VHH binders against Putative pumilio homolog 16 (APUM16). Designs and how they scored, part 7

Target 1, 332 residues: Putative pumilio homolog 16 (APUM16), of Arabidopsis thaliana (Mouse-ear cress) (q9fie9)
Amino acid sequence: MANNNSFSMSTMFNTIQEILNEEPLTVPSPPSRGGYSLFHIRKAEMDIQRIFNFMTGSEDLKDDISVLDTGTLMWMASLMTSDCDYFMVITTNKNGSKTLQKLMGMSDDMDVFFFEAIMRLFIHVMTDKYASYVTIQGMRVFQQDKRELMYDQILRYACFLAGDQYGCIALNEIITDLDDPYYRDQLLDIVANNALLLSNDAYGNFVVQHVLKLRDSRCTRNIADKLCGYCVELSFKKYGSYIVERLLEAGDVPMATVVLDLLACKTEMLIRLARSEYGNFVVCKALELTNEILTADLFYGLVNRLMPYRHLLHRSPRSKIATILDSMSVPN

## First folded at step 22 (VHH)

Design t11 (from m23 with D104E)
Fold by ESMFold2, last read:
Structure t11 (fold): chain B 332 residues (1-332), chain A 124 residues (1-124)
Amino acid sequence: as target 1 above (332 residues)
Amino acid sequence: QVQLQESGGGLVQPGGSLRLSCAASGFTFDDYWMHWVRQAPGEGREWVSSINWYDDSTYYADSVKGRFTIARDNVKNTLYLLMDSLKSDDTAVYYCAARYYPDEYEKFRHYDYWGQGTQVTVSS
């Protein structure tokens, strides 16, 4: 897979040596503000400050990259990835992240520096608001061997990333962009196998919701199986209700799984759900979707449990279920 | 407590311009997608425009593209809608809204926070 990391060792050595031997056209005057001067700042520290200012500058400077020669770009890539702090300071800056993304994919030799920095700092990068988009860009533009190694890391840390406030967003972008069925199916399987944990997580629920929007029928059925027995609990929660609604809409088997869960709970609980801030939408959706000839047993199961409590359902300003029941003539 | 407070609405002639503002507090503004949604009299809500937080990309409904500009100021936690070339069809209450994770723009139940709205009236 990744054994071809020395594309051209001679070219790399010459480029690195050229970067190390560069001298500025103008030597800055040493600053002095008292007993000690700042003129002892090393050349590399001055150069990284220049690179930082360039990388984090306004988007109005986007065209500056197009005028830089390959040697300068290689020097920049080498220096900003030479230290973990340099890389993180640049990539955690909004403009720094955007600018680095423009440099990625320009040359395979330069991409080696970016890839190695990303992999060394993988968790820190993937859980950062802006640096995570550098990894996403790498997934889009790096050579296949690098992308495969990155997918392996994504698979390894998928649940951890899904539980992170920025990691969940980055993971969803990767799921959207993933075009290799081998890695895509494995990632979807990890999400489905952990669906209960993720659906109850403050950020993991967004990953479950995202995967359900892909409409992968096998993954959706696996999620429904893992959430079986928990749909009522989830439907009391804001994001849990969104997941249950997506399952109801996803096909006959996921819909049946949800409705059977609703019917399995005691009547008091079902009525509490039907009157709740989020659960009323789930019960309404279940009634609407099962109101068909082939699902009549599920529909009448719900109606028979709800009809005796129409008066209570009418008193809830959030519930539309009483209106649905009023529009129908069904036996008890 | 989360607050989204719109301002800048009013009466304007056709072809005129308005700038709407939405002051946000009680949440991390720059972690959210920000939106403008409008509701004309007797009609349902209509998505107008959105702006993300990570690269400030902007999105517009076809009915307003080229005439409206959405912008955000993450220092002041303020969302803007610059409306040019206003038409009678633009008459509506304009709502500021926030969403942590993007979803279908017209799925209004899934928006996390809503303002109270500001009236825009375009009449001769």
Scores: ipSAE 0.645, ipTM 0.839, lowest interface PAE 1.7, mean pLDDT 84
Fold by ESMFold2, fold request of step 23:
Structure t11 (fold): chain B 332 residues (1-332), chain A 124 residues (1-124)
Amino acid sequence: as target 1 above (332 residues)
Amino acid sequence: QVQLQESGGGLVQPGGSLRLSCAASGFTFDDYWMHWVRQAPGEGREWVSSINWYDDSTYYADSVKGRFTIARDNVKNTLYLLMDSLKSDDTAVYYCAARYYPDEYEKFRHYDYWGQGTQVTVSS
């Protein structure tokens, strides 16, 4: 048009980019307090501050979002993803993360902005308490081509994420949601192949526990194979003991793997395990689960090793081990 | 060290209301799932309610659903249980508990921290 009176997205985007490229240092006000900047703020910084306040506001934002037209939402998406700092400040806020998740999936064109920002900042987003849930939402609602690229990044960084205090939680959510056997089996294989390292990690143990709860027989067998020879030392540790208990409960083959490990150690070590803060629960569960006709060899293998020490086991702690052993004594 | 201290228990009439509080210290409260677990005299522990940290979604045992409300204040590191329409079989010691990663609600060994409990007695 020779005389254009209408504001266009291209013109607005160029103007905002010029303003943002000249931005001075500013301090945005958080939603939980009524702070104001002491400095003059450019128009684009005021627009970002308004978007920040909108995104981080109260939970009923979906009704407010529904009254905005697609053009306004597209402008907001482009602006808040235009700078890494803008995106991270919004997504690391609890309400900002929730609000962004509500915007995702509304428009494929809008989702391009969110996808590109996530991929640019993948590790920062996935290791953040709240921003990681934006990625999880993308895995649920983005088009397949985007989701496949995100799965590739998950596979690449799986062990690093598993060792992170928030990354392990996000990774477990992705594992739960993942239906595609090609990506799911690869991710489960990465966890199983690294099961010993992860089981000894402060956060990685939660990933091993999570995949065992899925009851995937191949993954469970692979984990049992990787932990074979290490079940005693794991059972001395808080989270290691939980993993070993999970294997005991997982079926006859994983149970046998664990019990054979217990039987393979020296009797002195087995008694120390049975008296330990965490290992006593493993030994007790092994006795309870093997007390069946088809596992009688395993059961009596344990009983015969423990029985000479049943008086010592009564002295600590209050566990079923001593009681089980007493029930195997000849009456009178 | 980690401390979970319950308060607000006591004697209450059937149909009455009571609010339990649990003050938390010594750990990052808002990284943990928080729980209420109760134990009636001569019985095992029973899971009552849970609340997560990321969106504050709440979960209730069938026996208390609709009568009890769990809430958390992540600024004051405090967990609450509002108990309405109390019945005699709600009589128990109520424990505050914390767990970093969710698991089966009745798998009490896997809870990371426990309070000392507060007695709630409902008697007519």
Scores: ipSAE 0.665, ipTM 0.850, lowest interface PAE 1.6, mean pLDDT 85
Fold by ESMFold2, last read:
Structure t11 (fold): chain B 332 residues (1-332), chain A 124 residues (1-124)
Amino acid sequence: as target 1 above (332 residues)
Amino acid sequence: QVQLQESGGGLVQPGGSLRLSCAASGFTFDDYWMHWVRQAPGEGREWVSSINWYDDSTYYADSVKGRFTIARDNVKNTLYLLMDSLKSDDTAVYYCAARYYPDEYEKFRHYDYWGQGTQVTVSS
């Protein structure tokens, strides 16, 4: 059983050795029950256990990391990235993730260890609740060449990450932080081009919601185009209704696209939507936003379809739609 | 079944202190942002405080900053609000709320779960 762990990648990076122009740091290989003296094996396991305790311990009880000398920090970075299991145990722990984030950016030479571990384990890191924040921190503090390689991986796996319960959150953090138009526009285009699939996904909908909050006009228009013909279906769903409401609020063209979708369905379906748990908010918002002189055709299009059913709409627990329709009625 | 149950409300004199608790069940507590929202008599809801799940960063409305402290215990699935230096305008029903994905604090329709509320009354 130990034999499948009999060799691992060296924790020493050839690049860091060349950069330092010094003899590389010596770090123990992953523990093995064969090939090592008992004393050496026990010391190495005790050293990694000490690092685990430090990294995963409470933030309140830790000494200031800035007090540790460079040699100690480099030794820690080398050892905790020497084995994929060591790295994942630390980064998937809430405190371990926080502590590692504090170490990142302190030294470009140390960051090589962290970068290589992240890239080796990219999908595992990005779909983990806490480890994904290590990657996000790397994008904030690593040198530009490393950051560009990380963005390339984000673009490659964007849709997969968007559909993951933790990946969607991490992806949204990355979207928030992106300033570089080259990577930002590509990522937004991937989300928009897949907007229908993502809007119907348990986790992908949060990514669509997030990019709409950015108020990027090109992305919003692309999303509206991809969701055209599906706004009624989406509006029956909790998160789909939030997406459709954001499109209504996003400007004249997205608003018109949504309202024309509502008007294109059969009157029976529109009434079912107006009485539904989530769709009533969409119909109400559409009425509120189109009630202006330049959109009067859309407004009265909705009113004319809804007015014959005004009394049925009053039976809904909320009567905002019915109240709006009442204000349009002409007394005898 | 999701449940948020507040406790610890009551009558307190101005300048006093009070500790609210919110026991959570029926969902994965440590995947959610947790919030306190209050509603004073005759007014709409007002966001009070929030705490995230990933680094426990805390956020406060200006009206309570420096006087209130939010905290969470992910082992006990409990949210807390420690209220110090209470004033009469802190009188309100205090609601515990949860949300999977963060949004604007005042978008109350987008909160996923709500408690029943606990009354806090600051009066001589």
Scores: ipSAE 0.649, ipTM 0.841, lowest interface PAE 1.7, mean pLDDT 84
Fold by OpenDDE, last read:
Structure t11 (fold): chain B 332 residues (1-332), chain A 124 residues (1-124)
Amino acid sequence: as target 1 above (332 residues)
Amino acid sequence: QVQLQESGGGLVQPGGSLRLSCAASGFTFDDYWMHWVRQAPGEGREWVSSINWYDDSTYYADSVKGRFTIARDNVKNTLYLLMDSLKSDDTAVYYCAARYYPDEYEKFRHYDYWGQGTQVTVSS
């Protein structure tokens, strides 16, 4: 009795919410504001504002980065990362994020500051619209040891990120940029293993689509296996239908998997699918591809199941299915 | 309700210029990739240009590269297409489209939202 612990995304979300609610590791509070003279505080405040303005200013100001000496840049990096809130304010800003990305990779010493800040705020950064690109840039320019640590975090939160509005985009970018087969394969495995859940998710489906687009044979096959028996249901949904179409296009084995699902379902369901807003495209593609590439058996199987209901299919002006069926009825 | 409304189309002579606009409403404009797609009479849809939301990078079909410029104004929720050096082959209905996730440009079904289109006619 293999306890198929269906790791429900909901459980993952709840666990992550619990983790996010866990008190940030008490990074030692910057030394208590107590000992700095009012003058030092004012100066520091002024510097903070100046840095913010510089970082979030218009692209025209970016040419100024080249004029800054290494010491100043390092100081800026240190100051920007000294406070998590301040770092987030800069990174969540569209221009701030871009500016940070430019600073990253300029020196290993500066990158340490950025790396540490990203790691402290990893989920927050990765689920933010603009801040996530800072992480992506880090994965490109940081030293190998830092990237590995970041990969570990990505792996740990992969499913969560996949289900997030901006995390899914970031994850896809990271997957695309991954040069290390070890980490890439692990991420692909995570996506494949959770393909059913992700395919039904508002944002996770984009990750599945992206992975299928990469045309990794192993991953695609694994996804097909996980979606076996669910292709019809998925095809009724907008993004689900996109996934199923990609499977049909991915090769013989994934195609066969989809077609077999279509052949195995109840006739009523198949006809409903063929007439549905999104499913009609899936059925049409299945017919087209089986006719062109695969065994005559799969194609005729579909045709034979659909043919008795051809009159219903003709009532759908947008469906090419009826046209395909009509072409088969012409006796040579 | 999501709406994309194209404007700026019309009749222009070869070598002329037009500026198309697309007013967007009913969705978070700055979260979406924005696109122009055109359809000539009797022809299929053709992807023209795209612009992303995160760094405003622009992409163009080879047929329009160097002549067309796509831009967006997130404050006004408006997409633009500046068309220079227009040719007869540019005659088409131009559609504004939006999608959340970047996909193959030719997969027209995967666009989330479409406008009604604006007619551009290039004729002497």
Scores: ipSAE 0.883, ipTM 0.949, lowest interface PAE 0.6, mean pLDDT 90

Design t12 (from m23 with E106A)
Fold by ESMFold2, fold request of step 23:
Order: sequence, then C-alpha cells, then structure tokens
Structure t12 (fold): chain B 332 residues (1-332), chain A 124 residues (1-124)
Amino acid sequence: as target 1 above (332 residues)
Amino acid sequence: QVQLQESGGGLVQPGGSLRLSCAASGFTFDDYWMHWVRQAPGEGREWVSSINWYDDSTYYADSVKGRFTIARDNVKNTLYLLMDSLKSDDTAVYYCAARYYPDDYAKFRHYDYWGQGTQVTVSS
C-alpha cells in the first residue's frame, strides 16, 4: 500500500474489524452471459484476500476471534477451505497456522470444513513446517469419528511421515497425545517393526527415540529385538548411539540385548567402538549399568574384553572407560 | 561451520538485570529449539530455559520462572535471555544451545550445538 508501513498492528486490527463486521458471502444474480462467474470470482478473491490478511496477521489476532458470531465464523471456514491453494497458503504461514488452530474446536459444524480440507491434503499438511500443527490440533479437538479417520491416515503413512523433516515432529506430537490403545499400539508396532530403517534415517531416528522415551515395555522389547545384531553399527553414528543408550537405560532385557551385541563383535571392533566419537559413550554406559544392576556376567564380559587394551583407552581423551577399568586393576 | 556466540554477561548486583544474546550461524536457526543452560563453578550443568520454533512457546526451570524471559529473533538468528531480579545463586557460565527435537532438557550430550558461554556474576 502506498505511504503505508508493511503489515502494522494497527493495519491488521483494522482489517480484522472489517472482516468481523462483514456478512457471509452472498452471490448476486449473474449477468446472463457468464458475468456471474467473472463477478463471483473477483468478489471471492477480494474476500479471501481479507481473510488471508486476517489469518496471517500478528499473534494478537487470536485474542479477537472469540467475539465473532457463528455466521461470520462459518463464512470464514467455508471460504478458507473452498480451494486447496487458499487452505495451504493460510496453513503454511506461521501465524495462519496459529490462528486456524484457534478456530478449530469452536464448532462441530465448522470443524467439518477443516477436517475435509486436512484429509484432502493430508500428506501436504503433515509434511509442512506449520500446517502439520493444524492436523495435530484437529487430533486434539475434533469429534471422535473425525479423529478415528485421521488415525487411520496416520497409520497408513506413518513410515513416510517419520522420514520427513517436519513429518517426524508432527508424528511424535501425535504419538504423545494418543490415549486410545487400539491406535496407539498399532502405531507403536509400526515404528518398532521398522526400527532399523528408521534408526538409520536422518529424521526417522527421532521417532524411534521418542517412542523409547514413552517407556512402553512391549514396544521397547520389540525395538530391542529388531535392532539386535545392529547395536555396534548404530553406536558408531550420532543418533544411532542415542537410540542404543536409550535401550541400555530402558530395562534389564533391552540392556542385556545391547550388551550381548557388544560382546558378540570381535575384540578389535569393540576397542574401535570404545575409542570412537559416539561409541565410547555407549560402551561407558554399558559398563556403568551392568555394574550398578549387578549383571556381573555382562559386566565382566565387557571388562575382560577391554582390560588388555586399558592403556590404549587412556589415550582417548575424556573417556570414562579407562577410569572404570582402573578401579578394577587393584589386586585383591 | 556452526557457531553460537554468546554475549552480554558481566558483573551485576543482586536484584539487578542483565540481557544475554546468542548470535547463531551455520545452520537453519528457525528449525531448531533453542536453549539456555548454565553451569555454576564446581557444579554440573543446569537447564535454564527453552523456546520452540513453531509457536515460540517458552519453558523455564522453576529456579528462574517469573524472573527470566527467553526470546528469539528468527530474522537476526539471535536468541535472548532477559534476566531480572538476579540472585547470587544465578552466578554461572550461561551457554546457548540448539537441538532439532528436544524431549529431555537435562540430557546435555544430546544437544546438537553449543556456544562457548558467557559469565554472569551476581555479587555485592
């Protein structure tokens, strides 16, 4: 706008007031030769531009939504969701996503519009930085029948979402919020059954880590089983090492699975792991936990393999492994 | 080459105020959760505050709640900590840190990036 500053709070508030006082979109009788279509298209585009400005404005706009009458809210919901491009422009904007989330749950009739738009665009919404939070909000506030259909889609696309930079975050939020055992157990099983693939993925590893943090015993054991034989390989990697550490801390059975993997590799590989950037922390944690939990066979299995190389391990700075081994070297 | 550069530390009297800044470069700042972590002399690390990237929600340790304010500027790629009503037990080195997906604030090895720290000293 000429002689206007860009998107000031005053300008956005004025735009909101204009929208708040406007009646739902009405369609006038068109001219007989297609003028209706052109007239209707231009009017709708003008109305959607006002909605874009309102929805993508400052966070303070959320404080004004609660005073809107039902007719205005229904008009806004209908128009925003009438076109896939409109919905995506609004929901992929940080403020648009936040404002839409405040509209959700206010009316079951309005929520039908939001639900249908989300389901039509499910993958696009769930893999977007901000639009994915619209879906998360729907899972929190929609009627149960809508939530069940959304869970079906989550289950269908779980591995795809887990491998996406923003999808993994959205999926983890949904996993945290899940309280229905039917959907929760299925989702956890999908993650566990794919644990090796996901643990080696740039984004999927965050989903495995998140699920392990839930401390679901069955899921944790399933993950340990799927990663059995791969814990050394994973422990050389930044995020793989975090997953192995979480397994070590998750209980006696997952811990034993990890330690048996460490003991099953060649001594030369175990020493390489113990001196590596990430693997040293895994070996150190294994020693600490097997000593503390009184799993003496596992502890001394590790000690016996590492002790002949104690002096080499001392040359690794900041490693606590050598310190632990030193405490074992005193006679008697 | 990832860099987190803290500034704004110093000496301050009890009850005083201080503003810490952390300039970030070499990564996509607005995809990361940002954190302040402190370490008093001879003590372990203590999580202080975090701010997410998607709605800027803020989280605080009980020891600083109501006195400290975390904020981020995604245009300048800068994290802030506004510290009010400072007490002697706030004396520490304050570190800026980043993590792509934080769940446990106290698992400090799992933070992706760390700054060098800035000293805050509260004494009469």
Scores: ipSAE 0.629, ipTM 0.834, lowest interface PAE 1.8, mean pLDDT 84
Fold by OpenDDE, fold request of step 23:
Structure t12 (fold): chain B 332 residues (1-332), chain A 124 residues (1-124)
Amino acid sequence: as target 1 above (332 residues)
Amino acid sequence: QVQLQESGGGLVQPGGSLRLSCAASGFTFDDYWMHWVRQAPGEGREWVSSINWYDDSTYYADSVKGRFTIARDNVKNTLYLLMDSLKSDDTAVYYCAARYYPDDYAKFRHYDYWGQGTQVTVSS
């Protein structure tokens, strides 16, 4: 009796909330403001503002980065990453993010600052519209040891990121860029194992779609397995139908999985699906593909189930299903 | 309510130029990939061009590459298509479309939002 401790997403969310509520590692407070003359504070403030303006300025000004000496760049990197809030303000800015990405990879020493900042604010960065691309860039240009640590974090929060509005996009980009089969496979496994949840999620469905698009046979099969018995329900939904269509297109085994679900469901449900806004495309594709691959049993199974209700299907505007069925009714 | 409204279509001679506009409303424009798709008379839909929201990278069909330019103004929530060196084969209804997640361009069902289209006719 293997206690499948289904790590409930709720526990993960709670843990993440706990982690998010864990006081950011007290970056040693910049030395107490007490000893710096008002002048130094003002200068520092001015520098902060200057750096901000530089980082968030127009791309035309960024050609000036090449004019900055390594020492200055390192200083800037240090200052930008010295405060988490300041770093976030820069990275969440569209131009700031772009500028930061340009700075990344210029030197290993500088990259240490960026890496540390990203790791400290990992979830915040990865769930931000523009800041997430800083992480993506890091995964491209950082040294292997840093990338591995980042991968570990990505793996740890993969499901959470997948369900996030911007995290899902970032995750897909990362998956696309992954050269290491080890990490790639792990991510794919996580997605596959959580395929049902993600497929029903507003943003997670995009991750499932993306992974299916990669045409990894193992992953696709795993996803099909996890979605077995749920394909009909998913097909009533907009993005769910896209996922199911991807499964139909993926190969014999995933296709069979979908078609078997269609064949196993109640007749009323199948007809409803065939007439539904999104499900009609799934049923149509299933018919088309099973006919093309000459999986005669599956095709005729569908046809036989649908044929008695062809009159209902004809009432549906532009029903391709009805057309297919009509073509089968022509007595040679 | 989500709306995409195309404008700028018309009759033009071969070699001429047109500028199409698409005004978007009812959704977060800068979160979406924006696309132009066209449909010639009696033909299927054809993907023309796309632009992302992140860095405004642009993509073009081979048939229009070097002649068409897609651009977006996120402040105005407007998509543009500059069409130069127009040919008779460019005659079509041009549709503005939006998609949250990038997918195969030819999967037209996967676009989230569509405009009504604007007619472009290239004739001597």
Scores: ipSAE 0.869, ipTM 0.941, lowest interface PAE 0.7, mean pLDDT 90
Fold by OpenDDE, fold request of step 23:
Structure t12 (fold): chain B 332 residues (1-332), chain A 124 residues (1-124)
Amino acid sequence: as target 1 above (332 residues)
Amino acid sequence: QVQLQESGGGLVQPGGSLRLSCAASGFTFDDYWMHWVRQAPGEGREWVSSINWYDDSTYYADSVKGRFTIARDNVKNTLYLLMDSLKSDDTAVYYCAARYYPDDYAKFRHYDYWGQGTQVTVSS
């Protein structure tokens, strides 16, 4: 009785939400800067607003960054990262994110501030539409030691990020940009190991699709293994069908895995799949790709299973499957 | 309900210009890659142009590169295609399409949403 503890992504999300709802460790309020005259406070406020405006202003500001001295830039970086909320306001802004990305990599000293801010707000940043690109940029331009620490966080939250609307995009970009085989392989392994879960997820499926596009043989094989027995079910789904199609296209082993699932399922299910909105493409692709000398056994296996029901397949509008089957029925 | 509605098509002489618009509704426009795809009479679909949502980078088919310009207005939820130096070969129905996840442009099945199309005819 294998207790298939289907670790529900919902549980993971709930746990992370709980973690996110954990009150930020009250960073001790900076000592009450009691002595700053109202003037200093106003000046500081003005500076904050100015920086915000600068960061979130139009692309024409690109030329202005080059005019700023190192001291000013450092000060800006320090100020922007001194408060988590302030940092988030800037980074979650489309222009702010872009501007920040431009600042990143200008100096190692400055990057320390950005790195620390990113790390402090890692999940928040990585799951934000625009802020996630700041992290991506950090992964490109930061020193190796900082990148490694960021990788560790990415690895830690990889599945969570994969299931997030924007995190999945960020994760895909990071995976693509990774030049270190060690971290890349680890991420690929995480994706592969969770392929079934991710393939069935609204956003995780994009990560699986992305990874399959990379054509890493090991990863692809692992994904195929994890999806073995589930390809038919996945093929009924829109994005699932895309994944299965990618497996069919990935090579002989993944293709065989998919086709064997098609051959192993109940006839009724196969016919249903062949007539379904998304599954028909999978079945068609399977037929098309197996119609080779080396995979003729798989091809004819499919044909033989489908042929008795060709009349049903003809009722489907523009059924390519039916066409393929008809071509096989011509008595030599 | 998701809707993409193309407009701006018409009859134009060779060398002329047209501006197509696509009004989007029913989905988060700024989360999607936006695309133009065309289909000439008797031919298959052809990818024309794409624009991403995060930095507004633009991509063009070789056949239209340098002549067409894709743009988006996220405030208006509108996609545009400026077509200059039109040729007879540009005659087609032009479709606006949206995709959440970037994929091969030629994989037309993977586009999430499609418009009804607008006819562009380039004729002397």
Scores: ipSAE 0.874, ipTM 0.943, lowest interface PAE 0.7, mean pLDDT 90
Fold by ESMFold2, fold request of step 23:
Structure t12 (fold): chain B 332 residues (1-332), chain A 124 residues (1-124)
Amino acid sequence: as target 1 above (332 residues)
Amino acid sequence: QVQLQESGGGLVQPGGSLRLSCAASGFTFDDYWMHWVRQAPGEGREWVSSINWYDDSTYYADSVKGRFTIARDNVKNTLYLLMDSLKSDDTAVYYCAARYYPDDYAKFRHYDYWGQGTQVTVSS
């Protein structure tokens, strides 16, 4: 997409670098060797250049933020959030993000500035490597009315965020932290209803994996239902195989769903899966988990399909399946 | 294409110190969680330490906590393990590893990249 149709990180950085390189007419330089210490920055003399240097500087060189008066902190919050470029340059910097997170939650009045900036720039913040952690911190420390509005945005953009390189990580952090069943159940339902699309996505698969790790019975069953008929296809893929393994381990119903998919494909496909780089782990796990009296029909269904091809499976250096078959008595 | 190359291993006496390095190339180092995993002779792999990329939080196995320090340099794409107060139990091959999605540290199949390892021997 063209730079003019979306907020551009490169345009923002160029603009901020021009501002940072401009010499202030009236603002004194910070003291040497003290780095970006706020001790020498008076409220009336602060400019955006000094704020940028303070916020993005090494944590080792910063004064304790708690020694700053409330008026100075409020001025900083107002100025940093007064322009979308200022906010994004600070929050997309690793140290800037960390420092801003320390300021959040100190004052409800100050948090209004941070909240409004986050909401105005929501997609840009949530898809950024470091800025997304500012939003995560807001959901931990902001007042409930603000958090509810943020969850509404998360729900609205959940699938888009799940498909983003950094958005998927941020979304998973939010899923981990979310205790409110009203928002949690809705978010889990969105992930489950889109499980096939997400499981086949370069980044969305991590969200499906994360949700399955939560061990929510309803959500896991819904994911299993949506992936029913696709487990063999997924098991040929690296991350798809991880998702299928998690379903196998998630309980009797998800496990049965996966094994029935394996049994439903033609024997030649099952053998190809059993010999494949990733699928062999799925087939092996299915054998191990169904080798019980209550699932004997599933177990022997797999064994009966695999046993005639035991010699081919022995020639697969990755496979433990042949060893399992060797240890078995095959009735009839 | 992707390479993790460990160095700094060797023979050291109990109570000694070593610094391991892991030079990374062929992937975006600062998008990954970085790990040290070790394997003692005749034993399975044991997770040692991890460091994230977003706030540099560090995590340690109980067996090394307080004695080992993990660090990363995202400019040089290098992972470090500073090992102090070494014991004979620390004798192992030490592997550098990378993982995009944080999961159970002992789920070694799910690590994305592995180094070839460097031998650390702590013996009188």
Scores: ipSAE 0.634, ipTM 0.836, lowest interface PAE 1.8, mean pLDDT 85

